VH-VL binders against q0atu2. Designs and how they scored, part 73

Target 1, 119 residues: q0atu2
Amino acid sequence: MLDKKARIRTSREYRNVFEKGKRLSGRFLIIYYVENALDNNRFGFITNKKIGMAVIRNRIKRQLRAIVREYQGQVKNKHDIVLVARAGIGKSSFEGMEKDYIAIMKKAGLFARNANKID

## First folded at step 3 (VH-VL)

Design kk3 (framework fv_ivicentamab_arm2)
Fold by ESMFold2-Fast, scan of step 3:
Structure kk3 (fold): chain C 119 residues (1-119), chain A 119 residues (1-119), chain B 110 residues (1-110)
Amino acid sequence: as target 1 above (119 residues)
Amino acid sequence: EVQLVESGGGLVQPGGSLRLSCAASGFTVSDNYMNWVRQAPGKGLEWVSIIYSGGSTDYASWAKGRFTISRDNSKNTLYLQMNSLRAEDTAVYYCARDLGSYDWYFDLWGQGTLVTVSS
Amino acid sequence: AYDMTQSPSTLSASVGDRVTITCQASQSIDSWLAWYQQKPGKAPKLLIHKASSLESGVPSRFKGSGSGTEFTLTISSLQPDDFATYYCQQYDSYSGEAYTFGGGTKVEIK
């Protein structure tokens, strides 16, 4: 589970990331990301009904939050990041989702071993 | 420069098999949801099958068990293996790209290849 | 399991006419609908997605509207290039029957 301060909670905050952020597509995920003025990262998660029934969407959200939490220490600080699940994610394995997350974050330049010490 | 080119259509007898190919250029098939859509002469469009970016597949109920969608990432080519063909399968078969996420629509189509099933 | 009903099946029009095509979904699909144009012997071309979002390069005379179960495609001043068959496609389905198309509307010269 992610700490409350690490979650994007309001529609306004989601809109800001979509409108001002950069977009990068992976196999199962699309991320939108923008630098924030805070001292921490915040994550948002979007799953729509194209993925499947509520049970499937809720499972995907739980798995994505777990993945993000596991790798939160490797993400460059001071970013708002929204993960949008693509339609095919419902048939992906947990490992497949995890690998896609790592790949897209590295490609975005957001994933580093010393993420907490950005120059 | 972005295009899809189908091939492999032709005349086949009922009960026969055909394999259709769809060569992609200007983009990578594995980054998208690739589809086959058919159109019987003088009739409307009918979705056949999808291969998701992650490699999972789905089929129209009438196609399941007879048709198999696949891709070869090294050749950047999509395939449709069609078995146990019936007269009702006579149609132009289109390869179509879906970019995924919130929007399941086809932004790019090939020219189509005609499959005629008759004795 | 969505039924997509297009009306009319065929309409005759003259250059300069306003043309309206209707698409009805058997259950609510929110705004998850696309419109395509198909000319004889050619592949379909995407015109509009998410009910009203015009694709780049598509003339502004094309407009999509509606939400829920009733949708319309309007061509405000029909041009010679617009004589074609038009299809709506729902993409709200989370079942194996994704990408359900309407039956098509042929716009032919009067």
Scores: ipSAE 0.000, ipTM 0.539, lowest interface PAE 16.0, mean pLDDT 85

Design kk4 (framework fv_ivicentamab_arm2)
Fold by ESMFold2-Fast, scan of step 3:
Structure kk4 (fold): chain C 119 residues (1-119), chain A 119 residues (1-119), chain B 110 residues (1-110)
Amino acid sequence: as target 1 above (119 residues)
Amino acid sequence: EVQLVESGGGLVQPGGSLRLSCAASGFTVSDNYMNWVRQAPGKGLEWVSIIYSGGSTDYASWAKGRFTISRDNSKNTLYLQMNSLRAEDTAVYYCARGSGEWDYAFDIWGQGTLVTVSS
Amino acid sequence: AYDMTQSPSTLSASVGDRVTITCQASQSIDSWLAWYQQKPGKAPKLLIHKASSLESGVPSRFKGSGSGTEFTLTISSLQPDDFATYYCQQYDSYSGEAYTFGGGTKVEIK
C-alpha cells in the first residue's frame, strides 16, 4: 500500500540499484540501496521462487510492504532501496521479518533522526 | 510537553502478579519504540522489553514467559504485565521512549515506579 | 546476547580532570551506542547517541568516540555537576536483545 511514487517500478530502476548500490545481508532479507536524485525514497521488493509457491510469496511481499510503510518516516530521504527476500523467509513470522528489517536498516545507516533532514 | 508517567508499582508477594502502566503525553506511543528498563536497588540499568512501532515485541531472556509488554493506542498507554514475581524482580521500573528523531536511543524516560517483591 | 563491558566500575577524579570511560561490546555494533548519565534518585538522561552525536543541551565537554566494539566517553574538564553514574547502551538489534546496558561507571569527585 505504499504510494506509487514510493515504489520502484521499472526494470531499469531495479538494475540501477543492483549495479550502483551497496548490499547488506540480514537473516531473512538482503537490501540493495543507492542515493537517488528525487525528493523521496523508493522501495522495490523481490520474492523469488525459492521462497515457495505464489501464495507464500504474495503473503511475504504484502507483509514486507506493510513493514516498510510503518517505518518509512525513519528512512533517510533520497534513497532507492530494494528488499530481496531470502529462501528462509517463508518460515519467518511477521515479527521476525520486522526485526530483521529494523536491524538491517540500522546497520546500513539508513534510519535517521529525521527522514527529511530539514535543517 | 513530552512526558512519561509510570504507575502500578507496590509491594507484592513472591509468586504474585502486577501490572505497570506508563501514560504518555505530548506524543503517540505507537509512533515509537517503547521500552521497559529496570534498576534493582544499588545496581545498574537492565533492559526488560520493547514494543516496536509496528507492534512486534522482544524481551530480555530472563523475562520471556513471565513478562508481557503491551500498549493501548486509544489510551496512549504502555503496560508491563509481570507474572510469577520473584525477590530478584525488586527494582524501580522505568518506561522509556526510543524515538526515530534520535535514532531510537532513549530520549524520554519516566520517573520510575518501585516494585518490591517480598513477604 | 550482546555483552557490554564498562571500565572502570568506579573512578575518583578532581574537578578539572580529564575523565575517560570505556565500553566494550562482545561483537560489532557499528555505531549503535548511546551514553546515559544518572544522578542519585533520578531517571537516566541521554547524553550521546550514535556513538558520537551529542544530545541537545549537553555540555560540549562530553565527547563520545569509537565504532565496532570499542567505545569511549570523555569528559574533558570535570565539573561538580558531573558527579553521576554513566552507562553505555547498545541498540544494534540484529539478533538477541534489542538493547543492552553496560554495568555502569560511578564517577566520584574527590
Scores: ipSAE 0.007, ipTM 0.617, lowest interface PAE 10.5, mean pLDDT 85

Design kk5 (framework fv_ivicentamab_arm2)
Fold by ESMFold2-Fast, scan of step 3:
Structure kk5 (fold): chain C 119 residues (1-119), chain A 119 residues (1-119), chain B 110 residues (1-110)
Amino acid sequence: as target 1 above (119 residues)
Amino acid sequence: EVQLVESGGGLVQPGGSLRLSCAASGFTVSDNYMNWVRQAPGKGLEWVSIIYSGGSTDYASWAKGRFTISRDNSKNTLYLQMNSLRAEDTAVYYCARDAGSFDYYLDLWGQGTLVTVSS
Amino acid sequence: AYDMTQSPSTLSASVGDRVTITCQASQSIDSWLAWYQQKPGKAPKLLIHKASSLESGVPSRFKGSGSGTEFTLTISSLQPDDFATYYCQQYDSYSGEAYTFGGGTKVEIK
């Protein structure tokens, strides 16, 4: 699980990312992202009813949090990032979600490049 | 000391199978992208497969369906299962570590293990 | 998949010579290129990443340059320890296809 400091928690904060942030879409994910005034990154997760029943949506959220946690050290500091799951994600494998996340984050320029050590 | 040690190579007949091992010391395999790269006698380097830090895998087009990359985190060991081997699979197989976990260049290599596919 | 072409495939040189090896990408890869050295019977060793960033412990006589589609590895004043095969590798791609190697350049004694 992500630390509470690394989570977008309020409606105001989500609104700020949607209104002021940039949008980039992948196969299974859409990200909205904006630079913040903090020293850390924060992540939000949105799964809507088009994905499927509550058990499927909860599984997807858990898997996305695990993926974000795994690659947390590679994300450029000072960003608020919201992941929105697309309708087709319910039929994706964990592998498919992980690959899509890596691709979209790199395309957005949010992953550091050529860093030999990330802390 | 940070090192990678391959084993499991040998002589195998066409259509046969082999499993290669790569024992890591001085670092944790699951914290890195890990690769298999091969080199046929007198030829150049050819990428075979990757396992990402989160566990997802990818393969060269010619390796899909025949080769499987995996890892055992408890043993800190990388594996390559090779099935339906052909004469053109004859090569030295290296395991190699991705330097930045997301940069896709290789900063640490094992000494290699020779696989000979011959009747 | 990217095509990476190295020239020449074989180069004969003497100790003290300036050696130049070229690597051409079939499409622009910005500066996302690494160089490796491989001695007979040994594993490859990383020399340079991001086209020109020298790895720790690599002698300063090695220099990488270039961007886009044309890259060069230069060895000023070749030493006996430098007779080896050199490979370039692009990593502009965001997948396993990032590990595309050139065909290699063998630097041998004249």
Scores: ipSAE 0.007, ipTM 0.633, lowest interface PAE 9.5, mean pLDDT 87

Design kk6 (framework fv_ivicentamab_arm2)
Fold by ESMFold2-Fast, scan of step 3:
Structure kk6 (fold): chain C 119 residues (1-119), chain A 118 residues (1-118), chain B 110 residues (1-110)
Amino acid sequence: as target 1 above (119 residues)
Amino acid sequence: EVQLVESGGGLVQPGGSLRLSCAASGFTVSDNYMNWVRQAPGKGLEWVSIIYSGGSTDYASWAKGRFTISRDNSKNTLYLQMNSLRAEDTAVYYCAREYSDWYGFDLWGQGTLVTVSS
Amino acid sequence: AYDMTQSPSTLSASVGDRVTITCQASQSIDSWLAWYQQKPGKAPKLLIHKASSLESGVPSRFKGSGSGTEFTLTISSLQPDDFATYYCQQYDSYSGEAYTFGGGTKVEIK
C-alpha cells in the first residue's frame, strides 16, 4: 500500500508525534500530527483492542491505509501524521471512515487545493 | 554534574496519598522525556509513567486514575502524585531520564522508598 | 503484548567466566531493547541501548546481540565488579506499558 518511506515504522517515531504534535478528534478517528524535517509525509496507524478482535483491527488498518493512499496527493508536505481508530470504528462503513478522515484533515488545515501548494 | 534527586517517600496508610518530587540538576527536564519506575522490595523494575518533552503523559494501565505525573519547569522538578495507595504500591520509586528517541534510560535518581502499611 | 521473559533468574559464576543472559519478547520489538546493571541498594545503570550499542564508559567485555524477539547479553570474562542483577527493557511500545522490563538475572559468586 504505502511506500515504506511514507510509513511511521518505529514506536519512537510514534511517540515523537504524540509528544510534539497537535491532536484533533473526529467521529471514528483521532489524528496526531507534527511537521517533520523530511521531504515527504509519513503516516502511522493505531488500532487498539477496544475496537475488536485482531481480524477486525487488521481490516480497519488496511482500510485506513487505502484511504490515506487515495488522498496522499492532497496532504500538505512534510508532516508526520498518526491515525488512531476510536472504539466505535468497527461499526463504521468504509465510506464513513473516508468521510471522517477528510473532515478531520480539513479541520487540521492539512489538505491543500492543488499541487502548486504542496510543492 | 547531571543529577536526579528524589524525595517525598515515607510510610503511608492504605487509601492515603503521597507526592514524590524529583529535582534535576545540570539539564532541563522539559527538554527530555521523564519517567517514573518503581521496584518492590526484592522484586524487579516496573515502569509507572512518562511525561514527554512537550508535556503529554502516559501511564501503566494499573496506574491510570490513581497516579499523575507532572512537572514544574520553573523549578526544574518532576512530580508523581499517588492517590488511593495500596500495599502493593510499596516500592522504591526512581525518576529516570530518556535522553533521546534512540536511547533507554540514561540517567536515574537514587530512589525514594514508599511504604504502604497499616 | 510486550511481555519480557528473562532467563535464568539466578546465575552463579566465577571471575573469568563467560556469562550469557537471555531475554525474550512476546512480540517483535526490532532492536528497541536496553540492558541495565543494578547493584544492591543502588539505581540501575544503562549498559546497552538499541540491543547492541554499548554505552560510553561501559567495558567492551559486555556485548548485546539479537533482534526481533530473542536477545542476549554476554559478559566475555566476568570481573568482580560485574556481580549484580541485570535487566532487559523493551522500548518499542508507544502506549500503556510504554516500557517493559524483564524479571532480572542475578549474577552471584559461585
Scores: ipSAE 0.006, ipTM 0.551, lowest interface PAE 14.3, mean pLDDT 84

Design kk7 (framework fv_ivicentamab_arm2)
Fold by ESMFold2-Fast, scan of step 3:
Structure kk7 (fold): chain C 119 residues (1-119), chain A 118 residues (1-118), chain B 110 residues (1-110)
Amino acid sequence: as target 1 above (119 residues)
Amino acid sequence: EVQLVESGGGLVQPGGSLRLSCAASGFTVSDNYMNWVRQAPGKGLEWVSIIYSGGSTDYASWAKGRFTISRDNSKNTLYLQMNSLRAEDTAVYYCARTGSWEYYFDPWGQGTLVTVSS
Amino acid sequence: AYDMTQSPSTLSASVGDRVTITCQASQSIDSWLAWYQQKPGKAPKLLIHKASSLESGVPSRFKGSGSGTEFTLTISSLQPDDFATYYCQQYDSYSGEAYTFGGGTKVEIK
């Protein structure tokens, strides 16, 4: 779904974001983010067992990737960003997750433009 | 201010059962990752089980099918139900909290001794 | 599964000595390692997390170092309260499925 270059792929890369990054919590999401030395953004997605069964976790992960992809052009370049789903996310609507993502990214100062739906 | 207190240990015969309790104060068990860690007399630390804030659980491979971790939110208490006990399960059992992305253990309870002997 | 090998299993030391304990991971765990102190009859106490981050209230004579697969805990000037067993623990798995401990190092009086 996301370009291979836009994905965080290794445990080492995830831990770098957790170690050096800033943390911001939303209603359903936590983001960890750090500026990278690349020319592009990379995203990681964590849906741990506290969310629920594998079926729920897989649905949430797919929906989060779709949201990230839709708003990728709004994100300031040169960042590694990890989205961590909170336990309550399984009860959220897609729109609820999207709204939370936009709010968090704006608060983090990571949106380069107004984060409206692309026409 | 945060504290964990275990109870329920004792002497039990092989094949028997025990339920351990861990009462938490100063924080809420259902909002945290809670663990059981054991230590056989004179031996090292061995992780047993975790219950995540969302309620899902994981177990050491040797504990699956015999041990069940649970919690009671109204009592702010963690439990470990141990069935089909073996001599090698003899240990001090600690409950301990861990962070959601930083899985080091703090705080720990004082431990409760389980002795499996005929 | 991450195997954690701790050495030595036992060491004898005198007050004022510099003591070094080593922990080896079977694969890289970056800096995701904690050190615990356990006194006889007591629960373990967290000393250090993230390989080198000293917990509040822990004396500065305790230092953690290392990254990747080799880690050390150093006590720069051993005190009477430091005779204890020390354990390392890895927490590199972001999934939270593995929390492997080292076998322990007993620091005893010479």
Scores: ipSAE 0.006, ipTM 0.536, lowest interface PAE 13.4, mean pLDDT 84

Design kk8 (framework fv_ivicentamab_arm2)
Fold by ESMFold2-Fast, scan of step 3:
Structure kk8 (fold): chain C 119 residues (1-119), chain A 119 residues (1-119), chain B 110 residues (1-110)
Amino acid sequence: as target 1 above (119 residues)
Amino acid sequence: EVQLVESGGGLVQPGGSLRLSCAASGFTVSDNYMNWVRQAPGKGLEWVSIIYSGGSTDYASWAKGRFTISRDNSKNTLYLQMNSLRAEDTAVYYCARDVGTWESYFDLWGQGTLVTVSS
Amino acid sequence: AYDMTQSPSTLSASVGDRVTITCQASQSIDSWLAWYQQKPGKAPKLLIHKASSLESGVPSRFKGSGSGTEFTLTISSLQPDDFATYYCQQYDSYSGEAYTFGGGTKVEIK
């Protein structure tokens, strides 16, 4: 549901976020984030085998993209953000994932009133 | 039931250093976001620093470069290393627990430890 | 990096009075505001979160209200145990100063 320009697509781009970014853990999610030199935010999504089978991992990834899309307008511009799903996320509800996303984004300083005007 | 106990405060000269400790019981510090908040004599509350559950940290602008928040998971203890202390750093320092994953208010406070910076 | 302004800084009141404390944010924080009570020589105690959600064990005479930039803490019938300093705290901003407190309101006996 996110535009192609709003997605982190290459291994090199993911690596840059992991190498240079800050890390913050929530209940079901870990984010890695770094400022970029672009005019927009980009998001990456990682679901590993510890979460469950491919069908579960793909469902989680779709739900996380939907959550990110819903809250795009509150995210501070010019960041590359990678969401890594923790093992326990497979047992979480959509609401639980959404709440955790909001919490970690606020803690990271990436969520604010008029987020795109503050940048 | 659950408790936070600060220690390590005392008298120190300007330019000196102090390390504060905050011992937690009844819960695990690494499962929570933990904060330091200070209060100068007769004045209001002022946020100092946070350590997130994943280990990332943030600081008040005036604390950056001088103060370092950390934790020792094996001792279930939070620390604040304070360097290059100034007279205006004189305050009672509280450690405080952040409630949850998507809200960031302080539901548990220690009793505080007094830091006096004076010649 | 939101400024939080509390008023009044001090008020004198008698047991049984209705006490109103106001907290104003320099920009909208929606409902992301907590209220704390602090007695002399003691740590602050959480009273209310999310502007109006009363904490377990806090007496019903305490009421929080407001959203956006204007918030109010009301004590409907002041009790002896309520003479204290009260602080509001925003937790909407996670840029610069992640948490900002109001300057405090001291409720003292007349």
Scores: ipSAE 0.007, ipTM 0.545, lowest interface PAE 13.3, mean pLDDT 84

Design kk9 (framework fv_ivicentamab_arm2)
Fold by ESMFold2-Fast, scan of step 3:
Structure kk9 (fold): chain C 119 residues (1-119), chain A 119 residues (1-119), chain B 110 residues (1-110)
Amino acid sequence: as target 1 above (119 residues)
Amino acid sequence: EVQLVESGGGLVQPGGSLRLSCAASGFTVSDNYMNWVRQAPGKGLEWVSIIYSGGSTDYASWAKGRFTISRDNSKNTLYLQMNSLRAEDTAVYYCARGPSEWDYYMDVWGQGTLVTVSS
Amino acid sequence: AYDMTQSPSTLSASVGDRVTITCQASQSIDSWLAWYQQKPGKAPKLLIHKASSLESGVPSRFKGSGSGTEFTLTISSLQPDDFATYYCQQYDSYSGEAYTFGGGTKVEIK
């Protein structure tokens, strides 16, 4: 479970990330990210109806939160980051989602070069 | 081999309804994104609707409320229910498969079925 | 989701020519773009996905390039079979906006 202080909680806060942030796409994930004026990182998660039924969307959301929490210490401080799941994510394994997350965060410059726990 | 065959097109009066079918062979419809794309005579391609592998749907703004995409997994068949038809709906309607795991491009297309809306 | 503008709408070319078709997105779509070929009376055929990934069985004279908002399809040495209409399609749709095709580019015999 992610700490409450590490979560983006309101529609206004999500909108701010979409309007001011940069975007980067991976295989299963799109991230929007922007520097914040806080002393901590915050994460948001969007699993829209393109992914599938509510049971699938809720499973994906829980799995993404677990992945983010696992790698939380490797993320550059002071960012708001929103993860948007692409439709194909419903067919991915947990390991597949984890690898995509690591790759996209490294491409965004938000991770250290050797932040890959799979290796 | 992988194949899509459309049927159900024909002449229909303005305000009428029509249901198109798309029979799939060589793959399972529920494992893929499935699309309807139309093309008016002498015009370009226009996306109509998608059903995602998970069962959720999206529509072009002009199609929302009038058209309904669905599938019957037991018959491996995709459908498009078209209501309140207008002259501008006259087009060849294609069904097209999207890959299920990575991307939303369309790799397999049917030959199309002509819908003519005229008095 | 995004407006897709193709240019030119029509071009005339001869066998052996290098042909370049441009596709512009109104907003960044990263590399989430496909190219299709359509011959008269036939269904579209996928040529390229993810801006530059050539589909199996498509001749190597077809090349896609670009990212963000500007993309090109190049045919390095036009063949008789290449006279057709070409369409780009974005698939960077996440917030419920639809997949968008460009207006098409008709490659005609000069």
Scores: ipSAE 0.007, ipTM 0.551, lowest interface PAE 12.2, mean pLDDT 84

Design o0 (framework fv_iluzanebart)
Fold by ESMFold2-Fast, scan of step 3:
Structure o0 (fold): chain C 119 residues (1-119), chain A 121 residues (1-121), chain B 107 residues (1-107)
Amino acid sequence: as target 1 above (119 residues)
Amino acid sequence: EVQLVQSGAEVKKPGESLKISCKGSGYSFTSYWIGWVRQMPGKGLEWMGIIYPGDSDTRYSPSFQGQVTISADKSISTAYLQWSSLKASDTAMYFCARHGYYETSGLFDYWGQGTLVTVSS
Amino acid sequence: EIVMTQSPATLSVSPGERATLSCRASQSVSSYLAWFQQKPGQAPRLLIYDASTRATGIPARFSGSGSGTEFTLTISSLQPEDFAVYYCQQYEDWPYTFGQGTKVDIK
């Protein structure tokens, strides 16, 4: 669902994010992130079999891509970000994954903060 | 280049404490897990535990939980394996290894040279 | 824990021959299986990961295959430097576990 240019595609690109990036853990997600030279964001997604069977893992990947796509306009430009699903994510709801993603991205300083002003 | 350098060989007596080290260089130390592997003389390899230095998230193999302490000091890019009271059965070669948390990339792609620990009276 | 069993314990082959090493898991590890080579006095060296992907710098004569519970490491045209102990390791679930090793010895 993300544009091809917004996806991390190769094992070498994933390795770069893990090698040079920062890590931040949430309840269901871990993100690894590093600034890139491309002026656009790229996202990678990692699920392992501890999460569940292929049907569950494929559902999780689709849901994570949908969440990332929904909030892509709020993410600071010039970052490569890899989302790693934790074992417990298979028991979470879509809303639970979404809230965890937002919380992690805000904590990482990757989301633009909106002023709590009425005017 | 990526390198893991371990502390030198140790000769200890039962009941003594010991702390051995594994220093990483050439990469972001806080972005990779460091694992510890035991190899008893003439035997195979056993995972003892892993630590993520960025937040000290640590996982022990059940056989080693409570027997050793794994820690890391990210200010000097060094991971540690520690015993409060050594036993003769702790005589072994101990390896550290960098663990990439990847589905499709090399795992444990860099290893230290090993630290030989000999515990005898 | 997932138990990894390797066979044979020792494999005697001549240089230039094919060596085939087996690794069996007590439950499915899908493709989360790695192979390591260890020579006397040295640290293990990663050869294969994800069951069939060669690690950087590993010669083409090394190949891995299998999925689920049955895995194979094949060394075609065995070279003198290939005489070593080989370990399989699963990373499907923690704790990660190694097989007991297969020693590839000169015939």
Scores: ipSAE 0.007, ipTM 0.551, lowest interface PAE 10.1, mean pLDDT 84

Design o1 (framework fv_iluzanebart)
Fold by ESMFold2-Fast, scan of step 3:
Structure o1 (fold): chain C 119 residues (1-119), chain A 121 residues (1-121), chain B 107 residues (1-107)
Amino acid sequence: as target 1 above (119 residues)
Amino acid sequence: EVQLVQSGAEVKKPGESLKISCKGSGYSFTSYWIGWVRQMPGKGLEWMGIIYPGDSDTRYSPSFQGQVTISADKSISTAYLQWSSLKASDTAMYFCARLPYSDYFGAFDIWGQGTLVTVSS
Amino acid sequence: EIVMTQSPATLSVSPGERATLSCRASQSVSSYLAWFQQKPGQAPRLLIYDASTRATGIPARFSGSGSGTEFTLTISSLQPEDFAVYYCQQYEDWPYTFGQGTKVDIK
């Protein structure tokens, strides 16, 4: 579960991240990210029909939200971040998605080098 | 100004290889998707594929998967469309275009002038 | 893939008249729809994106509306330079797909 204020909701907000943000690709995920003028982070999630049927896309979106929630305390504040699932993510394990997320966030400079999971 | 400039017209024979180019200028080339569109004579527009030059993430339309190769060289801000063996049915105008947003939002706002490819015996 | 269907195939309009072009998607594309103009021998030109937002430099006589599966492009007072082929394109899902085009001809 993410709080309402921690979600990117409108098409305008998504377009702002894509247009002004940086892009970084992992194995199963692409992130687009930009610093915001708020005092908190916001996350968006995109799973397209190429990943599979609605049941598979909804499972992946749920799993990605769980991963983001688990590591939210380690993300540098004041960023809008959109996670886009790549083709092939449907064949990944939860652990594989999690490892990809951590690697890409560290590479983007959005995680502290010594960051750990937040319980 | 923001511009995409494509290579000149090509006349080829069936079985020959070909690589055409699309050079971006006036913007951050690695920050925008580039797409390729085919238009057969007297016909409409069809997407072939897109590439993000910053990391070479490439996506093909199912009809073009395995038929062409899309690539980019970010050091010279140039995208490429390549055939290993041309067919007469590849005779068409080929356009490149820039997407200002992600592959889920926005529209292709800047277009190249087109490259006419004619394949005949 | 999402199939885009445009109607009519050809529209005959006199200068100064209103032209209305339709575009239908085989499934919802939300508002992720663009309209392009193409003149003979030229590259397509973006007119409208996000169903209703005019691209930079596009005259106010061009307007777009619609959401989901039904979209309309309206040219309120057609000028001589507006005679062209118009294409709609969805970008809700890959592969992106164009409609077959509507040709706007002089009456």
Scores: ipSAE 0.015, ipTM 0.642, lowest interface PAE 6.7, mean pLDDT 87

